# VH-VL binders against Metalloproteinase inhibitor 4 (TIMP4), part 30

Target 1, 195 residues: Metalloproteinase inhibitor 4 (TIMP4), of Bos taurus (Bovine) (o97563)
Amino acid sequence: CSCAPAHPQQHVCHSALAIRAKISSEKVVPASTDPADPQKMIRYEIKQIKMFKGFEKVNDIQYIYTPFDSSLCGVKLEANSQKRYLLTGQILSDGKVFVHLCNYIEPWENLSFLQRESLNHHYHLNCGCQITTCYAVPCTISAPNECLWTDWLLERKLYGYQAQHYVCMKHVDGSCSWYQGRLPLRKEFVDIIQP
Short names: E, the ipSAE of ESMFold2; O, the ipSAE of OpenDDE; V2, 0.75 times the mean of E and O plus 0.25 times the DockQ between their complexes.

## First folded at step 17 (VH-VL; framework fv_tixagevimab)

Design x5 (from w3 with light chain S31N; at its last look DockQ between E and O 0.49; V2 from the best seeds 0.66)
Fold by ESMFold2, look of step 17:
Structure x5 (fold): chain C 195 residues (1-195), chain A 123 residues (1-123), chain B 109 residues (1-109)
Amino acid sequence: as target 1 above (195 residues)
Amino acid sequence: QMQLVQSGPEVKKPGTSVKVSCKASGFTFTRSAVQWVRQARGQRLEWIGWIVVGSGNTNYAQKFQERVTITRDMSTSTAYMELSSLRSEDTAVYYCAADILTDSHYEYGFDVWGQGTMVTVSS
Amino acid sequence: EIVLTQSPGTLSLSPGERATLSCRASQSVRNYYLAWYQQKPGQAPRLLIYGASSRATGIPDRFSGSGSGTDFTLTISRLEPEDFAVYYCQQYDSSPPYTFGQGTKVEIK
């Protein structure tokens, strides 16, 4: 399974839904009604705690689906647990809620304060911004609505300090920039790629 | 075919330096990060440090901070690790390993490893 | 610094048996930054599992990873002769240093 790297904000913007939920149970089910189709999925029964995005399509999600095998990008979640997850995913043509390894899926406890706040108020409102991955210096914006994602260059990780503590926010003039809210400004990230 | 090829074995005297090379092929070196790890006979893997090739940014384990320098040459797709003030406890196999970040693929571990370079420090 | 403690130190098993290897962290490690490696004598480590639970390219489906927080598990559902090796977990969630567990040796009974 290969995943394109994406910032948490991009995941929320590109996904049909984003929820906080517990996993009640799991069951292996056929991928389709065709008995000749050998593919299987895992159906997770969930208890939805909160929906951050997806209200226009579905409001009360009871089941989510993922491929059985990780080679097909299936994801393993801890069932029969009080563990809470942030889940992002898509809605298939048959109405099933689908998640896979390339979605943004985190135990809720691993999210920063800013990420939790941004799920409620910021990520989905700023999908007009473009977040561009920096692979090497120099890395410069090519459009006014662009924020540069630098966690790889600074920390050799996908979800580093910038991903956890900044949101790319659209301004009234149509430009975008990184916003940290009430957290102390991290000078290193602010100065490296964008003024 | 992704590959890291390291320089050959070295025998060094205490107090000298060693510089191990790690040449990359089959992947975009500028989008990679390279870690250096060593292993003494019968012992666990020990992390030395990494370099993000695209920025040149480095981090070192505190144990090695004053003695190690990790560099890269993007024109030859080669990473280097230099360890100075060698002592007998530095005798180990030294490995480089890489991970790459692409638009379509990222594994969150080090999936390309060099063959290892034996460094022996003896008087 | 996050210390990784693997258990057991040695697993003596026969081909066909299930192996369960534990990696316990001194502090919470985000799943994205937890990996498992296999190493055979005279060879470099080989990436098996990344992101705590995802198989690396070319790794057979008998290998699986699970866990989160401070407790992580590598499972080999049915041991093959080529699986007798030392297995290491690594975390790279902390800045310097990245750390490895001390290893679990899986050997033939």
Scores: ipSAE 0.656, ipTM 0.826, lowest interface PAE 1.4, mean pLDDT 87
Fold by OpenDDE, look of step 17:
Structure x5 (fold): chain C 195 residues (1-195), chain A 123 residues (1-123), chain B 109 residues (1-109)
Amino acid sequence: as target 1 above (195 residues)
Amino acid sequence: QMQLVQSGPEVKKPGTSVKVSCKASGFTFTRSAVQWVRQARGQRLEWIGWIVVGSGNTNYAQKFQERVTITRDMSTSTAYMELSSLRSEDTAVYYCAADILTDSHYEYGFDVWGQGTMVTVSS
Amino acid sequence: EIVLTQSPGTLSLSPGERATLSCRASQSVRNYYLAWYQQKPGQAPRLLIYGASSRATGIPDRFSGSGSGTDFTLTISRLEPEDFAVYYCQQYDSSPPYTFGQGTKVEIK
């Protein structure tokens, strides 16, 4: 799939919406109304629990769409379960909510305490900061409003220690730097053992 | 074409060391991670260790921590695995594998494998 | 250390039949870090599935991956003659080692 690793904060900032939801059901549907179009989509019926972003664009989301095939970055979600997801995605021109494998989609239980809190506050307030992924050393900032993300470089994971426990915050002078939230010792310990 | 080309077969005596090379081509080596895996005849795959090319960070299986060193040369796009204090039990085919990362493509797995290097340890 | 246990050890089937392979983890594994490989005799392994359910480039659609948590499945909807091989799952979540399962051999009946 055509994805570039990105920090959860960037995912949220670049997405039209962010919601916590359960997946009720799934259905295979045509990608368009054109019978000549062989493309298929999976339509998930969802139960929205909370919206973190997208209030001005959409109110209550009932359906989300994803490509049928994983080769086209289709995402597979567990329907008819009590599993809660964080879903980020885009809104298509026809008003449909679209999600794919490259979006930040996580089981809610996998999110750290800071990440959960940041969805309500820190992420959307600091979209003026640029988070740059480091792929090799040396890795340096090109501007004061830039934070360097090193999880991929150091851990080779999409969401390592830094993604779980840090937010890139903008200062009054326009510069940005990493903020480490106050985490319960137990949670931090668990994350270290099983990040 | 993306590929990893490993060095040729080795015949070693017990107690000596072997260094296997793995040369990458067709992809950006500096953005990759390289793992080393071995397989004795008729046996399962055994994970040895890996290196993140861009940082040089390595991790090894506990079984090999005292005997294995994985390195990389970014200028030549080559990864290396050196195993010391060789034993007869180290006789196996050794594979290198890399995960490929481009600006528009990444698969969360090791999608390019070397052809394997047979290492024979015999007295 | 996460241990992956594959089952069955050997699966004897005929061409055209459906194959279902299991990979069970001793601890929960995030889907991002679960992969399936195919290995034919005398060859290096080949990546089939990444992220538990995504087909690698060039892999036929008869191969599919599913599962989450501790239970993962590789399915071959209709076995082709070239599909008879050994299949391995690998996890690279948590801390090393990034272990493989012991493998499942799919052989012709």
Scores: ipSAE 0.791, ipTM 0.890, lowest interface PAE 0.6, mean pLDDT 92
ESMFold2 (binder alone), look of step 17: mean pLDDT 89; pTM 0.906

Design x6 (from w2 with heavy chain A98R; at its last look DockQ between E and O 0.02; V2 from the best seeds 0.00; counts 0 for: pae E 13.6 > 2, placed apart)
Fold by ESMFold2, look of step 17:
Structure x6 (fold): chain C 195 residues (1-195), chain A 123 residues (1-123), chain B 109 residues (1-109)
Amino acid sequence: as target 1 above (195 residues)
Amino acid sequence: QMQLVQSGPEVKKPGTSVKVSCKASGFTFTRSAVQWVRQARGQRLEWIGWIVVGSGNTNYAQKFQERVTITRDMSTSTAYMELSSLRSEDTAVYYCARDILTDSHYSYAFDIWGQGTMVTVSS
Amino acid sequence: EIVLTQSPGTLSLSPGERATLSCRASQSVRSYYLAWYQQKPGQAPRLLIYGASSRATGIPDRFSGSGSGTDFTLTISRLEPEDFAVYYCQQYDSSPPYTFGQGTKVEIK
């Protein structure tokens, strides 16, 4: 299983749901009711603490499902633990909540204050912005609604300072920029402005 | 205590090279850029180049592009500037300085400077 | 390349007087990327003002910066004897080279 890198905002925008939860237990279950289907899943029983996105499709969530095997993008979560998680995922046609390795899943304690606050509104309300990953210089915007994501370029981390402390926000004129409430992100080191 | 500590003075012959070190302490080295600036006696400050510590990416002033190499070692929190093919007009004090790339509060210009390294080029 | 020209070259004043130092850019510089430094003999520069008007940590409130476009000013409202130094402006707008002015020497008489 391989995943394209995505900023936490992009993960929230692309997911059907985003919740804060604890994992109560786990159980290996068949993937379908068809006896001939050999696929397995892990069913995690959860205690939902808060839902940030997904209200129109589901209420309080009791179970989430992931493929049994990591080669099929299954994800391992710590069950029977006080550990709280941010979980993002999809809702299958049969109503099952499905998560996998390429979703944004983090221990709640690893989230910054800005990320925790942005989950309430800012991430999903700014899905009209484009976030483009910069792997190397030069890296320049190609549209006014574009923010350049530079954590890999500057820190060699998937989720660096920009992922933790900035939101790509849409302005009244339709343009987007990185927002922390006081100061713009400095762009001079990534050749963002036309050379 | 946030500081940059540079290597000691160097006396060099024309045509040789010099490598100046700049060791950081008291701040997160990997989220910074290290800037290099020099100042000849009685002259203004002259920008040489920078390195983004995390990625290792560099940018050099056109005047120095053929002769300067800026590197870093993240395990020792040390940046290096090497200037080759030295000439007498390269005699100057060489400074390193911190530039914070992302900061939830401010973009600070060059807020922390090393003490300077005198490089003297003479026959 | 943006050239910064400082005036006057030398400013001779008594303690307690107001000092006004000018920095003119050859092209417009966004105020956010204009800084002022103080340098005493034998020392590294010290950041005074960044973003044209924001004081760096530990800088006394007698130092202030202002200006926009091509014209920027450093003001010392009440000159102290320890303010004898050379002052440089710097632009660090989005495109290198980052350039410095030639300096204004402040002499205390």
Scores: ipSAE 0.000, ipTM 0.480, lowest interface PAE 13.6, mean pLDDT 84
Fold by OpenDDE, look of step 17:
Structure x6 (fold): chain C 195 residues (1-195), chain A 123 residues (1-123), chain B 109 residues (1-109)
Amino acid sequence: as target 1 above (195 residues)
Amino acid sequence: QMQLVQSGPEVKKPGTSVKVSCKASGFTFTRSAVQWVRQARGQRLEWIGWIVVGSGNTNYAQKFQERVTITRDMSTSTAYMELSSLRSEDTAVYYCARDILTDSHYSYAFDIWGQGTMVTVSS
Amino acid sequence: EIVLTQSPGTLSLSPGERATLSCRASQSVRSYYLAWYQQKPGQAPRLLIYGASSRATGIPDRFSGSGSGTDFTLTISRLEPEDFAVYYCQQYDSSPPYTFGQGTKVEIK
């Protein structure tokens, strides 16, 4: 399984839903109702804490589905744990919530203060911006509504300083640019502020 | 550190004009929006208008449309508010503030404020 | 224009007490575009809450915002001596003007 790199903002914009949740349990289930289909899925029972995107499509999510095999981009989540995750994913035609390794899935504690905050407002309000990954120099925008993502170029990792502390925001004139907020609050206060 | 620094206090005669400056530092001024607000002594905050720095687009409260001009100089990262035909009622502290975030239609809030400029209109 | 009405006009409390401030809008305001400010004498306003419930950077956790539609609330869970000030709400969910409430003064009892 391989995925194209994408900024967290793009992940949120391209996903049908984004939620904060705990994983209660897991169960292996058939991928379809066809007895001839040998494919399996993992069904996670979740406790949804907060929904950031997808309210118009689904309310309280009880189950999420992922491929059984990692080779098919299946996701392994810790069940029966107090661990909280940010989950992004899609809604299948049958109404099931589907997640895989190429979705933006992170332990909640790994998210920066700005990222947590941006889930509430900034990301989904700025989906009109294109975030382009820079792999080599020179790297230039091709349109005014484009932001250049340079974490890979500078840090050789997906989610570096820019992904953690910047938002690509769309201005009134239609152009986009990176916004950096002020210094974040201490991490230990985030759970109080962002339930 | 993000900040807005305003020009000093002004004492004006009725009928004249005043131009207050607001210099930005610590953030990308060209991609920001700046609003102007005033407050008379012991009174509530009163919205005057705002400017989108990149485009130069402005909007004013109806009360001030005929007398106020908000401009910006991107080369110096400075916003300006000019109020003409001054009256005694214009005596107030004038504040500039930058938009925390700007989407395609509306502002979210204003998080960085200037220290204020006292404008006194007196005969 | 949207009119914001704050209540009460004055709130007299002691340090350590809970303060609840109301901001009522004349028409529905989307939560994204409702903010709260604190202002102390001789100082510029300071942003406390934006998006109705998002705490601005550096703001203590004793400040919280809630509400939707036409009713919004700022809560100070435990008043500190430095919290005695005037508080304003502002809306951005309409064409200008971006109106303020008239303010609530939180004073020492």
Scores: ipSAE 0.019, ipTM 0.553, lowest interface PAE 7.0, mean pLDDT 88
ESMFold2 (binder alone), look of step 17: mean pLDDT 90; pTM 0.927

## First folded at step 18 (VH-VL; framework fv_tixagevimab)

Design y1 (from w2 with heavy chain Y106W; at its last look DockQ between E and O 0.10; V2 from the best seeds 0.00; counts 0 for: pae E 8.4 > 2, placed apart)
Fold by OpenDDE, look of step 18:
Structure y1 (fold): chain C 195 residues (1-195), chain A 123 residues (1-123), chain B 109 residues (1-109)
Amino acid sequence: as target 1 above (195 residues)
Amino acid sequence: QMQLVQSGPEVKKPGTSVKVSCKASGFTFTRSAVQWVRQARGQRLEWIGWIVVGSGNTNYAQKFQERVTITRDMSTSTAYMELSSLRSEDTAVYYCAADILTDSHWSYAFDIWGQGTMVTVSS
Amino acid sequence: EIVLTQSPGTLSLSPGERATLSCRASQSVRSYYLAWYQQKPGQAPRLLIYGASSRATGIPDRFSGSGSGTDFTLTISRLEPEDFAVYYCQQYDSSPPYTFGQGTKVEIK
């Protein structure tokens, strides 16, 4: 399984849902109702604590699904623990919530203060911004609504300082820039593309 | 070391156009944004527009949107501001200023300024 | 369009005194996008403060910026002779134009 690195903000923006949850149990289930289908899934029973995104698509989530095999980007979560996770994922055509290794999944305790706050407000309000990963120099923006993400370039780790402490915010004029610190919860964060 | 050098003073007739240049040195021009500001004698600073050099994307103040064009030449590290249909009211000193993209951030700290270009519009 | 109103229009002070300049926005401006400039006669503006409270490179620590929302302040703790100039605030948060305040002239008393 190989995933393109993405800023947490982009993960949230590109996901159908984002929730904080505990994992109650796990069960191996068939991937489909077709008995000829040898593929398996892991079904996690979850206790949803909070939903940050996806309210309009799904209500209380009881189960999430992931591929059984890690080669298929299956995710292993700790069941029967008090560990809380941030889970991002997609909603399948049959209504099932689906998560995989390429989704932003992180123990809640690992999230920075800004990340936690941004899940409530800032990330989903600034999805009109493009966050571009810098892999090498030179790295330049191609549009005003673009922020450059340099954690990999500068720190050689997936989620560095910028991922933990910065939000790419959109101006009224459509341009975007990184912001660090406390953000006011006002209309300044209106996303023109996603009202 | 980082500097913007603007073209010399201009004297223009009403109805004509003026193009002011702003040459950058001492920093990576392609990783900068350049804003243009003017100031009439004894008056406040007035924002004209800006360009993101890397992308070439521009934004203009509504007042100038129909008459101004901001461009850049990466090969010469030069930004340009062209104002057409000149009026006497356009008589002012025109400044360019740059913000450099550092550590993946636009700081909106336009800390590099040109020396200004006097544009006089007179019949 | 966000209108920035600076006050006072003119501030007459003596060297060594504290100067407090106000910049009020007609709408909320995120601190990240508020800057202060100094301009002396016949010269281009010079950046003093960006992000409402960050000093530009080479700016003495007697200059400080503060504020949020609609109210921003530039403070010169102890005026030096070279500090007598016109000061402008500018915001970059809204759609163009990135408006300037009308300026505050700090003059010698």
Scores: ipSAE 0.018, ipTM 0.567, lowest interface PAE 7.0, mean pLDDT 90
Fold by ESMFold2, look of step 18:
Structure y1 (fold): chain C 195 residues (1-195), chain A 123 residues (1-123), chain B 109 residues (1-109)
Amino acid sequence: as target 1 above (195 residues)
Amino acid sequence: QMQLVQSGPEVKKPGTSVKVSCKASGFTFTRSAVQWVRQARGQRLEWIGWIVVGSGNTNYAQKFQERVTITRDMSTSTAYMELSSLRSEDTAVYYCAADILTDSHWSYAFDIWGQGTMVTVSS
Amino acid sequence: EIVLTQSPGTLSLSPGERATLSCRASQSVRSYYLAWYQQKPGQAPRLLIYGASSRATGIPDRFSGSGSGTDFTLTISRLEPEDFAVYYCQQYDSSPPYTFGQGTKVEIK
């Protein structure tokens, strides 16, 4: 299974839900009630600690589901553990909460302070911004609502310093820029993005 | 104080190669891009290529791509430009310049320049 | 490749006068990718303006840049004795090479 890279903000924006939870147990279950369907899922029982996104669809999540088969992007989570996770995922038409390897799933302790605060206040409120990955120079914006994601360019890793410490923020004029927990220097950044 | 210090002048015969060094100090070298530019006597500045130091990704002008190699050594904060198969037309001052790539944006503001390295190609 | 043509080739002015230097591109250059440099004999270029209009750190307010598309301008509002030099524009748009103009020499009348 391989995944297209996406910034943590993009993951939160594209997901139906984002929660902090522990995994209580796991069970292999059939993928559907149809006895002719041979597919299996792993059902994780969770203890929800906090919900950051998804309030309008679910209130308290008891179970999450992932494909049993790793070739179908199943994700392995540590069950019966005090380990806390950030989980992002989708809600299927039958109401099941579905996660897979290409979602943004991290041990909570791996998140930076800014990421933890941004889950509450920034990521989901700034989904009008576009985040574009820079693989090589030149790398340029094509629209004012675009931020350039440079971690791969600078560090050759998916979740580098920018992903951990910045959010792409939408301004009142519809433009977007990177923000590190306080207002950027307005003149310098505006001159670069809006010449 | 941010600076780039280049290696000293070179006198080379046609057909040989030259490797110019560019040592950085006073800024985070690994979070920068370094471009190489040359200037022949009485002529305009000519872009050769650049390297994004952290990733090692390079781009070259097509004119030079068969003869130029731009590299870096992150342990010594030094960028290098090697030009092979030298011709008399390669006689020029070679400059390195750096842009400090902030985590907030790409500015393409090359405000740190080396002092230049005179390369003379003569028989 | 994008050709940058600067005009005039030489600009002869006195201290205190306003200098206006032009840079014309053979095709459109997005303003974010246009820079201006100053060069004195025996010295490396010095960045003045990036992003067509943003002053580099430590550059006096008398230097300003403007323009878009194919036409870009560097203005020096009141020439000082230290401003007599050669000025170059450079573009970084899309694909290499990232070309320079041929220069405008600003000299004492």
Scores: ipSAE 0.012, ipTM 0.552, lowest interface PAE 8.4, mean pLDDT 85
ESMFold2 (binder alone), look of step 18: mean pLDDT 91; pTM 0.931

Design y2 (from w2 with heavy chain Y106F; at its last look DockQ between E and O 0.59; V2 from the best seeds 0.64)
Fold by OpenDDE, look of step 18:
Structure y2 (fold): chain C 195 residues (1-195), chain A 123 residues (1-123), chain B 109 residues (1-109)
Amino acid sequence: as target 1 above (195 residues)
Amino acid sequence: QMQLVQSGPEVKKPGTSVKVSCKASGFTFTRSAVQWVRQARGQRLEWIGWIVVGSGNTNYAQKFQERVTITRDMSTSTAYMELSSLRSEDTAVYYCAADILTDSHFSYAFDIWGQGTMVTVSS
Amino acid sequence: EIVLTQSPGTLSLSPGERATLSCRASQSVRSYYLAWYQQKPGQAPRLLIYGASSRATGIPDRFSGSGSGTDFTLTISRLEPEDFAVYYCQQYDSSPPYTFGQGTKVEIK
């Protein structure tokens, strides 16, 4: 399985849905109704706690699907536990909710305060911003509506400091910049030092 | 095709320095990070430090912080580990390992390893 | 720093048997940053599992990883002769050092 690095904001913006949910049970199911199809999937029964995105497409999600094999980016979730997850994913043509390793899936407890708040108030409002991943130096924006994401470059973390504590926000003039929020009423402009 | 090739074995006197090289090929070196690990005979793997190639940022284990320097040359796709003030306890096989990011592969761990370099410190 | 403790120290099994190796972290480790390596005598380590549960390229499906938080497991469903080796877990979630476990030796019974 290979994934392109993406900021949580990008994940939310590019996903069809984002929910907070518990995993009730899991079952291995055929990937299709074709008996000749050897592919399998894991079907998770979930209890949806809150939906942050996808209201217009799906109301109450009961099942999510993922590839059976981790080599195919299958996701392993803890079933029959009180563990809460943030789940992002897509809706397949047949209406099934699909998640894989490349989606932003995180135990809820691992999310920062800003991330939790941003699911409600920030991410979906700033999808007009492009978050550009810096893989090497030099790394520069190509347009004013871009924010440079340096977690991978600086920390070699999929979700480093910027992912945890910054939101790329769009200004009135169409430009974007990183905002850091510690408290609901405290937001600071943070200049990202270009590597 | 993706590989790390390390320099040859070294025999050093106590108090001297050794610099081991690790040349990358088959992947984009500038998009990788390189860690250095050593292993004494019959012992566990010991993490020394790492470098993020693109930024040049380094971090070292506290044990080696005063004696180790990890660098990289992007023009030659080579990472280096220099250990100074050598002691007999530094006798070990030293490995470099890289995580890689290519168009078709995103590594979440260090999936490419060098063949190892034996460093012997003796009087 | 996060300390990884592997158990057992030595696992004596026969070919065809199931091997279960444990890696316990002193602090919670996000799954993305937990890896398993295999090392045979005289060879460099080889990546087996990344992201706690993803098989590296070319790794047989008899190898699987699971776990979260502080408890991680490497499972070899049916041991092959070439699987007898030392296995290490590594975490790189927190700030460095990116520590290894002390290793588990899987030896032939």
Scores: ipSAE 0.713, ipTM 0.871, lowest interface PAE 0.7, mean pLDDT 92
Fold by ESMFold2, look of step 18:
Structure y2 (fold): chain C 195 residues (1-195), chain A 123 residues (1-123), chain B 109 residues (1-109)
Amino acid sequence: as target 1 above (195 residues)
Amino acid sequence: QMQLVQSGPEVKKPGTSVKVSCKASGFTFTRSAVQWVRQARGQRLEWIGWIVVGSGNTNYAQKFQERVTITRDMSTSTAYMELSSLRSEDTAVYYCAADILTDSHFSYAFDIWGQGTMVTVSS
Amino acid sequence: EIVLTQSPGTLSLSPGERATLSCRASQSVRSYYLAWYQQKPGQAPRLLIYGASSRATGIPDRFSGSGSGTDFTLTISRLEPEDFAVYYCQQYDSSPPYTFGQGTKVEIK
């Protein structure tokens, strides 16, 4: 399994739901009701603590599903524990909540303060912005609603300082820019994309 | 096939420098990052530093920062590591390894490795 | 600097047995940035597992990875003769340096 790179904001925007939850149990189940289908899934029973996105599609979530095999992008979560997770995922046509390795899934304790606040107030409200990966310098915006994602160029990471401390914010005129709130912009970040 | 080919073995005297090359083929070098790692006989792997080819940005382990320079030449798809003020403790096999970022793929690890270059430092 | 401690230092096992290798980090490592490598004498390391649990291309099903936070595990469900080697975990979540564990040697009993 390989995943297309995406900023945490993009993950929230592209996912049908984003929740904070604990995992109470797990069970291996068939992928479908068809006896001829040999595929298996892991069904995780969860306790939903908070929903950040998905209110229009589902109320409370009791179960989430992932492929059993990691080659099919199955994700293994620690069941029967008090650990809290951020989960992003999709809702299948039959109403099942589906998650996989390419979703944005993190222990809640690993999120920065800005990320936690952005889940509540910013990510899902700024999906009109485009976040574009910079692969090499020079790297410049090509549209007014574009923010440039530079963690790779600066740190050789997907989820570096920019992803943890910035939100791409849409303004009234339709343009977008990076917003850090309480923390100043890093100098090397500004030298690349924001003169 | 994605490949990294390193320069041949080196025998050096203490106090001199060595420059090891690492030539890439089969992938887009400008979208890659190259790390350098060494391994003394019977020892664990030791990380030296990396370069992000597209920006030229480097980062080095603190113990090497005063002595190592990692560079690249995008026209020849080649990364280089130069280690100066060599000491006998620098005797090791030196590896380069690469990772690439694309619109459809990112491996979260270095999955392309060079064959290694033995550097021997002796009087 | 994040220190990775592998255990045991050596596993002496027979073909067909299950091997369980541990990697403990001195501080939390995001799973995206944890990898496992296999190395045989005279060869470069070979990537086995990335993202803590994903098999690299061409790696057999008998290799699996798990764990999060500070505790990570590599499991070989049924050892084959070619699996006797040294195994390293690596993290690259910290600001440099990226670090490797000291290795676990899996040898034939």
Scores: ipSAE 0.606, ipTM 0.792, lowest interface PAE 1.5, mean pLDDT 86
ESMFold2 (binder alone), look of step 18: mean pLDDT 90; pTM 0.911

